VH-VL binders against Arf-GAP with Rho-GAP domain, ANK repeat and PH domain-containing protein 1 (ARAP1). Designs and how they scored, part 6

Target 1, 186 residues: Arf-GAP with Rho-GAP domain, ANK repeat and PH domain-containing protein 1 (ARAP1), of Homo sapiens (Human) (q96p48r954to1139)
Amino acid sequence: ASMGDTLSEQQLGDSDIPVIVYRCVDYITQCGLTSEGIYRKCGQTSKTQRLLESLRQDARSVHLKEGEQHVDDVSSALKRFLRDLPDGLFTRAQRLTWLEASEIEDEEEKVSRYRELLVRLPPVNRATVKALISHLYCVQCFSDTNQMNVHNLAIVFGPTLFQTDGQDYKAGRVVEDLINHYVVVF

## First folded at step 1 (VH-VL)

Design p10 (framework fv_patecibart)
Fold by ESMFold2-Fast, scan of step 1:
Structure p10 (fold): chain C 186 residues (1-186), chain A 119 residues (1-119), chain B 107 residues (1-107)
Amino acid sequence: as target 1 above (186 residues)
Amino acid sequence: QVTLKESGPTLVKPTQTLTLTCTFSGFSLSTYGVGVAWIRQPPGKALEWLAHIFWDDDKRYYPALKNRLTITKDTSKNQVVLTMTNMDPVDTATYYCARLYGDYVFDYWGQGTLVTVSS
Amino acid sequence: EIVLTQSPDFQSVTPKEKVTITCRASQSIGSYIHWYQQKPDQYPKLLIKYASQSFSGVPSRFSGSGSGTDFTLTINSLEAEDAATYYCQQSYEWPYTFGQGTKVEIK
């Protein structure tokens, strides 16, 4: 819907994640991993809006092919979709708990806390977090070319996923922790 | 492994206060994200959530009943206590305690205790 | 508060037949619906959580589906031990609410 639906109300793919997320992540993985400033650079506003509207209307029929869409338009559509979720990716109810977990001083205790919090997320949210973090882990593996290291991705996705308006440093820390500990947490 | 059991009076007179205790094993209320809820079911009717308490002492009460309900926990004893004041015959029901995990789901339930309110 | 309406209220079903129970929410609730089974004189047991995820130990004949406002619990091949009242419950918005229940009995 144009007004935005919660994550669980989206069209879901085989892996219990929204088709919008699946389509965008797959395209960026195939065409965007070496693009300088991927996720930092904004796509064209009109092209991004038109793509997002198409994905919201019928994501299953939207087939992104190399050369037909600019990677920055696709990455911007994904960010806007995640930012506009009414309940957020980490849910409004658990948002503060996730942010507080980022302040745990003992690394092993922190990782254990994140695993516990992931179990508490609704299945669609948990699967979507896993898919997204896995993708971001892949993106930063090409940071020598795309210039998007873990810290740069955390700056972009912290405010996006926690809807913090950019003021909560803990949001970026959560994203950074999940990427750095991807193998252990997921 | 997870078990919960309700205990308390089975007969209560109108205007009296009901106190029910939930004793559990197989988990701790010191664990992050875990809670215990009270749910009741009048004879032949649907389930009704009354209150819950989480590991961090966060308490929620059904709005229409909140002036009558108090929920407390004793983490060291593995117990959660519900108190309901000014009992009325319409409060006759089987009262269950259940574990809340992930903030939303009642994954394990006690066997229930029937509380009859009559003169 | 969110109202959950189940259909049908009652059904009598021949063994081995497919049973479908629906739960409709008064507003969109994503996938925050859970299903419980309550056999006569017993406590409720969790069957399905978050619309479609089976709880541990639940037979594979039970499945859930749906999102938004319309949800379905399916028993693919009814067994005698499945005679029970089934309740949906939403956790999208506090206070948590239950449907009125669907009683399934063996014909």
Scores: ipSAE 0.000, ipTM 0.454, lowest interface PAE 17.6, mean pLDDT 85

Design p11 (framework fv_patecibart)
Fold by ESMFold2-Fast, scan of step 1:
Structure p11 (fold): chain C 186 residues (1-186), chain A 121 residues (1-121), chain B 107 residues (1-107)
Amino acid sequence: as target 1 above (186 residues)
Amino acid sequence: QVTLKESGPTLVKPTQTLTLTCTFSGFSLSTSGMGVAWIRQPPGKALEWLAHIYWDDDKRYYPALKNRLTITKDTSKNQVVLTMTNMDPVDTATYYCAHEGRWYNYGMDVWGQGTLVTVSS
Amino acid sequence: EIVLTQSPDFQSVTPKEKVTITCRASQSIGSDIHWYQQKPDQYPKLLIKYASQSFSGVPSRFSGSGSGTDFTLTINSLEAEDAATYYCHQSSYLPLTFGQGTKVEIK
């Protein structure tokens, strides 16, 4: 089984998103929402690598069960999958446009621009962004326990989704804006 | 199968406006994800990106030249036009238009032959 | 703007030898580097996209590698037809920028 160089060539589930993404998101939603430092803490390197290898080989046959996988291994596998996408989640073609949209001063114009950019994403990318941001919105709802507020998630996922070295504040701002405006944008 | 060709004046006087047309075939700017870029190369120097335009009329310009550049498209004619005002001898260069792989997936994958524009009296 | 610095500026190489060209970015650009070949009096041709992906029809002797700030284009066994100037190009940040070029000549 081979995965292509675009998100649409990945193993897709019934919800039009990669099986790897929903397997990980579902597990974290069931077992990880109250885990302190979720997504900030790294899993054990060899366990994360083995899990990601099994997901890449046949994600549909991988069923994650509470108590059998450490949540940090699952969250690390998801982050690595998203970071390593050749075309990126927001696509290379639109990457600069998304980053520039984060600099719009007027909030209503900014939200309108994000809605426009979402429509321009390929259907699989659009559905995957929606699923991921929805999940991150749930994660931050438990921030009093897990210590991962919107800003903390933006620090982690900005570089991950836009494949930057963490010094580009715009990438974090896009993530933060999408979480803060989830109801209006999606 | 994709081809592009630049056309326009080869000699421009200082302070005049340059207008270049890129005529292409093998793709349409009505197709989602399609884009066309303009790049220039002064004699013996490196390549310099100037501007690009996308299927949805989204436009980007080199910031230092933005006030001098205008890029437009005529989708029905398969043409993209670049206009550059207040030409100066330092703008002497070969000007290229290029197809951007769908949604930047391939960088600038097919280039026109280029047209040399000399700016002098 | 992102500054791309290529090295060497010029290289004269015996046929069949390995050629290595490097491109260093002034800040991290992930894998958003593309490599072009430009022969004398011709337009540039895309060789490698996104650091390591070969463009269609490009000979297998050309390969790319690197991430972040340091990138390399390799020609495993130089052929006479490979005499050209090679440019790196970043698509990570506006404005889009190119390196200064590396000229490869046959001895």
Scores: ipSAE 0.000, ipTM 0.460, lowest interface PAE 16.5, mean pLDDT 85

Design u01 (framework fv_ucenprubart)
Fold by ESMFold2-Fast, scan of step 1:
Structure u01 (fold): chain C 186 residues (1-186), chain A 122 residues (1-122), chain B 108 residues (1-108)
Amino acid sequence: as target 1 above (186 residues)
Amino acid sequence: QVQLVQSGAEVKKPGASVKVSCKASGYTFTDYYYMAWVRQAPGQGLEWMGLINPSGGYTWYAQKFQGRVTMTRDTSTSTVYMELSSLRSEDTAVYYCARDLYDSSGYYFDYWGQGTLVTVSS
Amino acid sequence: EIVLTQSPDFQSVTPKEKVTITCQASQSIGSYLLWYQQKPDQSPKLLIKYASQSFSGVPSRFSGSGSGTDFTLTINSLEAEDAATYYCHQSDSLPPYTFGGGTKVEIK
């Protein structure tokens, strides 16, 4: 597929993450944490596509202002960007190893394995995973209002980040584990 | 400039153990780079032995060497070690360390040490 | 375990001729295949990563192609300094890491 640039080809901002990721995460942190069904609800297809196109052309010039962008359009743009990465956020080379790590029965050993796999990711991928999981940790802190607990976020982001058809429960488990153990892992 | 410098040649008797070192410089030793060990018997191909994460100390060993190989590191000297015990004549080989990294292209070994010849003879 | 089979084992080639080396994987590895060059009494050197991407400083006469299970390394016009053994190496998954058996290229 010729639909997107790799993670390493993106414009990088503060904390060495793609500006696209930073812009979307920042906007949702400011305006979307209490939005019911954030990340579960889809934005309007044409608006999401136009926003993502603008971010891919020049993310630094895109000014997301409260009241001017629907949070669901921004969240959908972020999910589509991450889903369509040619190599994936966790990389294709490490994908199966991350999924297998989710099967470790001992929690301490599992967390230790995730820390190890994070260090093995390319710097931009590692920083982006940290920023994204940190953001999802914040989102679930408002789950009483937004109705998106850790499990709900894992259902959404498992297939998105590991580029699965949604049949592999291990992808969701990785995301859930990283959110639940954020303080220890990152 | 990245450099991997290995210890000198060794001659051992069957049943002994050998410990080869690999000192890294030119990058942050505990960053996301791993270190692999690969050996090559005289006139033969490359054989992967194992992998160590210098940051956490975690290791993976090839099944053939499980129980005989141990990989360790010393972060204060930016050095990794490969120890092979219960040496046999078929362990005579040049032992290489190689820097292993992941990126969107998969994992690959970008820089290699100069090699350490280990000869096992009675 | 992924097994890599290289062909031919040995090739003696006239300078300036094209050299083709193949590597067959026992299961699909996408494009995650590497090529290394090893000259006598020297360490291996990375030539090609991700099946077709040249590593920094590698001469343009070296190229890689293929995907899935069938991969090829091509030396478009053999130079004297290219006399070496060439190895393929799969990079699809974490260990066990496997190498092909090697192809020795000699000048006639």
Scores: ipSAE 0.000, ipTM 0.457, lowest interface PAE 17.7, mean pLDDT 84

Design u02 (framework fv_ucenprubart)
Fold by ESMFold2-Fast, scan of step 1:
Structure u02 (fold): chain C 186 residues (1-186), chain A 123 residues (1-123), chain B 108 residues (1-108)
Amino acid sequence: as target 1 above (186 residues)
Amino acid sequence: QVQLVQSGAEVKKPGASVKVSCKASGYTFTSYDYMAWVRQAPGQGLEWMGLIDPSGGSTWYAQKFQGRVTMTRDTSTSTVYMELSSLRSEDTAVYYCARGEYDFWSGYPFDYWGQGTLVTVSS
Amino acid sequence: EIVLTQSPDFQSVTPKEKVTITCQASQSIGSNLLWYQQKPDQSPKLLIKYASESFSGVPSRFSGSGSGTDFTLTINSLEAEDAATYYCQQSYSWPPYTFGGGTKVEIK
């Protein structure tokens, strides 16, 4: 048995994204946008692991209520879920192409290339990327309070989404580009 | 547990090259961590030179040293190397290797440092 | 490149007094700032990461604060072994990583 399931094998919600992603993003949007260090700070390891296990077993039955769940546990669970995807969010087949696109010098050509790559992703992956980047765009709108600007989010999510060791700066640049160009890419 | 042991002091003439080694122990050399090189001229502050990924061998250099510095590693001996060419008197400094821990909080703090290697450039 | 300016360059402090060291960045760096301690003829040691998070084993008298462009390292009650030069470092934009010029703390 493999360690995890691909995105297309997850329980899907109303927006055609995994319920795990929806539950976590919704909770952070309601309770965590002004939390200092959101996504940078780690939750408690045992609580994060239990939450992720509950979400993996039956995400639809998991109810995250304000005051009952720490936002850092939820954000850590989301990051671990995305990190552990066997094929990755951007897929193994497209991974290097996405990283190479980040090196295109002309911004208009770069944005056009990202749009092309997005339509080539499986529908669930494409919808999930859109939902996640939209959420991160909202997070950085509160950066004066939460201290998580676009670059900070790129440092966190680059390694997470491209399954790198954090040293591959291109992964961060892809995330940064998608957030900065959200309205024209999606 | 974690230790970084550097090679001994060197005295070089202007125009020569120097190669400093840093041997790591007490952790998995090819994990998420990187190895950085930082120098300090006598009585001066810290200056970052570059870093290397011990696993893949990828390197990142400060522009000031680009073309003169080369960083390499040997995974079989858990050792990183920093070679600086075309030495000048202003390159006289203590050269440190430092491990950059992959830290989910902010990326890469330099958590463990070697003892330093004094390189003196004199005619 | 991001320039870090530390103040003061030097201070001489009596034991048990509070020491405050500041580090100012030339542009906003969020909380991506670290503090190091370097004693004479020794290697630097990490004290604080991500502006305010203590590294393992660091005494509780050391604390960091700040965000954006203005950062502070505080030693709540100075001990004799705290005589050292303190450096801030940014991890927001690299290459290059950059360090402040250092603040030397001496015991009176």
Scores: ipSAE 0.000, ipTM 0.463, lowest interface PAE 15.6, mean pLDDT 84

Design u03 (framework fv_ucenprubart)
Fold by ESMFold2-Fast, scan of step 1:
Structure u03 (fold): chain C 186 residues (1-186), chain A 120 residues (1-120), chain B 108 residues (1-108)
Amino acid sequence: as target 1 above (186 residues)
Amino acid sequence: QVQLVQSGAEVKKPGASVKVSCKASGYTFTRYYYMAWVRQAPGQGLEWMGLINPSGGKTWYAQKFQGRVTMTRDTSTSTVYMELSSLRSEDTAVYYCARSYRGWYYMDVWGQGTLVTVSS
Amino acid sequence: EIVLTQSPDFQSVTPKEKVTITCQASQSIYSSLLWYQQKPDQSPKLLIKYASQSISGVPSRFSGSGSGTDFTLTINSLEAEDAATYYCHQSYSLPPWTFGGGTKVEIK
């Protein structure tokens, strides 16, 4: 089965997030948190594509086990899934509002604005953002080994989540802000 | 054979500091594994205190102990230290070090434990 | 912080009976749940990693299941040497790691 137009049309798991996201995050948490360049390094194109196709067809039947999939193939599949969402993770309707919020100079006001914007997201999108940012917070906790600090993750995920191809620094700032303020915004 | 050997029992007065050591052997101290500290008060459950990466020295502490706990390592002796300051009677516990595997983050080898008694 | 709620607190079981212990997380931790066994006056011992994965040297009667927020440890046929306190532990969000309150299993 192909992806729907919105995240709410995806195959959902027990956590009310797409099973594809659950499967990928789970595997990387088990096997990839100390992998150098996690999310920065790309998997093999054909292996990543085959994995993503399997996940799109029936994510519930896909079970990833250590040694059977390269971590970089799984991380690339997750990034591609998120990047290719037709409406985007933050939605097209809210995209510019999120980017403009990153320019608020007063830190407390900025955090309050992000909290407000999270409530305005569809429930599945909100849950997925929370799950992803929580995961990225875990990844950066191992930055001494994996070399992926908050700023490095923001550079990778800004363009991925906001579909900017790296052209808008504000996208990276949103990701960095959400990771840095995870405890107070979620 | 992998082994974690901790320093001996300590008796301290309230307000003092205690520094417990954990010496690792049988594996490469700075590769694959982090070191966790977990304590257990008499008759109570396990309580995580913090984690140290011996390679870079980066530490993570439980909020309850933030400001009172300091974890360090000496790579030349393959030893991790946990220092707890401003001791209270509630800090009476057995303190364990345990090695934690990278990528899986499970604690597979534990020290024998160090009893720290805080009494006036 | 992620809170782990463990049930039951205590269970007295006849040898060869099946024991089930549950652990519930306050938020999704995917499969980042571990089980430990602690006998009196001994250090904890790792039983199950990542919800359901076996550990070398641990008897096959121990098994784990679950994902997200609900997890179960099963001892399929209790032996005398299994009298111990069992703890769940989450390693999902590194600071802080948290443990369940423990389940004491005694043999009748």
Scores: ipSAE 0.006, ipTM 0.537, lowest interface PAE 12.1, mean pLDDT 86

Design u04 (framework fv_ucenprubart)
Fold by ESMFold2-Fast, scan of step 1:
Structure u04 (fold): chain C 186 residues (1-186), chain A 122 residues (1-122), chain B 108 residues (1-108)
Amino acid sequence: as target 1 above (186 residues)
Amino acid sequence: QVQLVQSGAEVKKPGASVKVSCKASGYTFTSSYYMAWVRQAPGQGLEWMGLINPSGGSTWYAQKFQGRVTMTRDTSTSTVYMELSSLRSEDTAVYYCARDRYSSGWYEFDYWGQGTLVTVSS
Amino acid sequence: EIVLTQSPDFQSVTPKEKVTITCQASQSIGSSLLWYQQKPDQSPKLLIKYASQSFSGVPSRFSGSGSGTDFTLTINSLEAEDAATYYCQQYSSWPPYTFGGGTKVEIK
């Protein structure tokens, strides 16, 4: 009965983030930015599971090419990878602190708190959050076509990254704040 | 070099269960390859039953067989099993195992077992 | 589920003639299609993968073409050893994987 690997135990690429994240983000950036409902629409369960198992086995050997894999399968594999992290992307130790930071009324104080919390994340987690939020910022730049604005992405990724039941509005607010304040927090 | 060797023919009564085995050799059983089960009734076409990942034990079944089929594996003997319960006369068929290879977004059933005839008769 | 329709069901062909078998999918499957040959009392043998790529060791007279919903298997010059039933299979949508009904090819 083995627990899954934490982010620090993953295969890392040149940017100190998991290769699984590289593969999925790169593919969505190349093929999925204009796909309607990207990240909201689920891939096919069996294909998503098989892709994720291949990525977990040896992500470096998995080369996703345009037209060979449905973008919704890739986006679902990335979401499941992030959701299934034993310690979570934001870590269990800091989870409640991140959620509480989302309730700070003063925007400048809120941004300052997020910056402090990012510095306190393990290096791999911090780099992965930065890479993911940068990618989501890119996705929402195509929202006129893909229909996924910042709020829509926050609804999807809040529960995914904070491993909530979808009822905690604070999780979505953290994601929304990080996308909106990307330039000043990273 | 890759070989899939299946267990011998079976004769069963309606309502019984049958368990067919498929022993793999010539490749790493738990790496990159899944195993599918496909059946063929006399004079009929091919029908996919399900798929198993020998590494993690994950399974996928055709809805038609859900609740009656169970696929398992034994990594120490490089063997997969397909058990079908509540047998009916229409389950009379040759049952094949086939190796399922994933390669950069496409799949192939590249090697097949020799088949196991299961006859269900009253 | 995706339904695959093969045509013809049966054909009797003179040696050296060209054989064409078609497989039509009920919805687009891209190039996610495999072709198999099955001789009497034998297991299926993979011929073509990814709609048009020959599997290792398959004679060059076999070729596959098509994408989306319409696919063709061609035997350029039929040999006696090619008498068999041919099946297409999709892996675009699963579970289930689905097979065509088969095309039986006999020598005259």
Scores: ipSAE 0.006, ipTM 0.560, lowest interface PAE 11.0, mean pLDDT 87

Design u05 (framework fv_ucenprubart)
Fold by ESMFold2-Fast, scan of step 1:
Structure u05 (fold): chain C 186 residues (1-186), chain A 121 residues (1-121), chain B 108 residues (1-108)
Amino acid sequence: as target 1 above (186 residues)
Amino acid sequence: QVQLVQSGAEVKKPGASVKVSCKASGYTFTSYGYMAWVRQAPGQGLEWMGLINPSDSSTWYAQKFQGRVTMTRDTSTSTVYMELSSLRSEDTAVYYCARVGDYWEGAFDIWGQGTLVTVSS
Amino acid sequence: EIVLTQSPDFQSVTPKEKVTITCQASQSIGDYLLWYQQKPDQSPKLLIKYASQSFSGVPSRFSGSGSGTDFTLTINSLEAEDAATYYCHQSYSYPPLTFGGGTKVEIK
């Protein structure tokens, strides 16, 4: 028994992304951008698990209010949700191709390849990647305070999104490239 | 071969500051991971102090040392520094630098030889 | 912060005996646990990463296992050169990174 369904099987919000993703990203954007170690620090295990279970059961009925949930619990719930996707955010079918694209030496060719790969993702996956990377771009804009620059976010989200054990540096490079080229790629 | 070579032993008075250096060789300092600082008081266990990303100077410090520790790097000499201020007798310890390839993995795969800092009146 | 509790604190072991050291985390840390060996007056050396992956050059008698909150380091057949203090270390949540209190293993 898997804890997470594919993205296409999730409840979708008005922006065509999973409500779980929207709820967590919105909360962190409102309350967590200046939190030291955001996404690196872990939430309390029981609170994170309870929150994630509530979101998986009925994300639309979960209301996250300022000061009511610790930002680290919400960030941990989002990471677990993304890591546990059966097909992954970038899909199992395309994952290797994304990792290979990160090795292209010419920046303009690499950006063009990422744009092509984004178009080939299912619509929900593409919209979710865009929403997540946009959010991470905002997080790193506050890196002087939160201590999470682009490279730090890539280290956290590379293994999470590509479901690796952290040894595949290409996964981190993809995340870093997407954040650094957000305006051009999306 | 990859090596981390630290500066020599220091003897300091309470209230002074100490700055320990760690010179990296055998790899590209700015393109491989992070550098951590760990201390060990006589007969005690390992205590993490913080880490620095040599590529961009970003730092993370343990709360216990926040406000007293400063980590910096010099890319021209492939050297990281750890400065600890307002020294007390309980700061007497061996201070180690260690290379961390992947921050999420957290593997301290290469260690310096250690620098003994003695704080005594 | 995540607290790592090692047991036992100390053990004196006959050569070729199996040694088991445990590390318990105050919360789930997945597989983000490492093991180090420190001999007297030397720097620590990495043995195991990701709970169970041996670092290059580490003798096969060393193995790691566990996930979540409970982790074990096993030395299948203790050699004289294995007399050392062993530390577990979590990289799941920081700052701070945290170490266990250590387990000292000496030969009878």
Scores: ipSAE 0.005, ipTM 0.468, lowest interface PAE 13.0, mean pLDDT 85

Design u06 (framework fv_ucenprubart)
Fold by ESMFold2-Fast, scan of step 1:
Structure u06 (fold): chain C 186 residues (1-186), chain A 123 residues (1-123), chain B 108 residues (1-108)
Amino acid sequence: as target 1 above (186 residues)
Amino acid sequence: QVQLVQSGAEVKKPGASVKVSCKASGYSFTSYYYMAWVRQAPGQGLEWMGLISPSGGSTWYAQKFQGRVTMTRDTSTSTVYMELSSLRSEDTAVYYCARHPYYYGSGSYLDYWGQGTLVTVSS
Amino acid sequence: EIVLTQSPDFQSVTPKEKVTITCQASQSIGSNLLWYQQKPDQSPKLLIKYASQSFSGVPSRFSGSGSGTDFTLTINSLEAEDAATYYCHQSRSLPPWTFGGGTKVEIK
């Protein structure tokens, strides 16, 4: 896949999501669920960049053998891939609507709104959001060991997925809501 | 080398409770996998009952069984339990445990199954 | 709840013939459709994941296809050992995950 490609232009796997996303998530699931600070800790900048470039070139052929790549390099590559998407994971057209949905005070109405917004995402974006949130739900199941509870993951992925500067609490709230209501929303 | 070994057949009276066990081996019990319970009444199809995370203990139950089913695990013995209370004749079925990789609802599947436990409720 | 409808419910087939089983979902599930084989008095076994990906050790005569709401399991040349009930299963919707009603395949 090319560096500046939108999500729909990425190399897609059989699971309707970008191969880069699938391979990174799969590796973290195999090797990184108990790693302290997973997704909060950064990999080595040069190693992360080289890995991401290899994945963009040909994600299917990249060697991600258990124990050979540092989990922090893989997690950083995934975060950078998602942050660098030109249209973003939630799309620019729907970005503000997602952020405003996080402010709905009635929980049932909020969950209903998120379900409506998910259906309105392009199929690849919707599948990728579901796959990512499912993965983050798994990560937080190991929070006693990895120290990454729902709130910690929301702090990391809010700015990453909504391409904010980290001061927008609404972005984190969307991620936190999707993880907390995963069973109901997806 | 993955093995899921279930407890033996049970015969119960209406109103009783039954607790079926499923012992896992050949993989890391508390990493990467959930455990599902699926039942099959004689001559009928498969019916999903629920799911448990062996690591965190979180559970998800089908609405039909909510309030009657309880799933638990013991990480020291790599065993998952499914307890069904207030048994009725309609609960006569073979109960299966099945291993579930983490991609819950997205690329998820049940890859290895236990041998099944026949529960007969006499009436 | 997503309902899965399988057709036919029963099929009697001569050895070496092609068998086709269909599964229709009440709403789109993408490619999150699974196929299981269950022989009498045995546990189900996974054949196909993600609509078309063969599980490890599954004979090449089994193949899956489809996306959205319409899915097909094909056995290109039926062997005696393939006499079984076949179930489709969706994993895209939230719990409850649902199974199709099953298709029983018998050898003539």
Scores: ipSAE 0.006, ipTM 0.460, lowest interface PAE 11.0, mean pLDDT 83

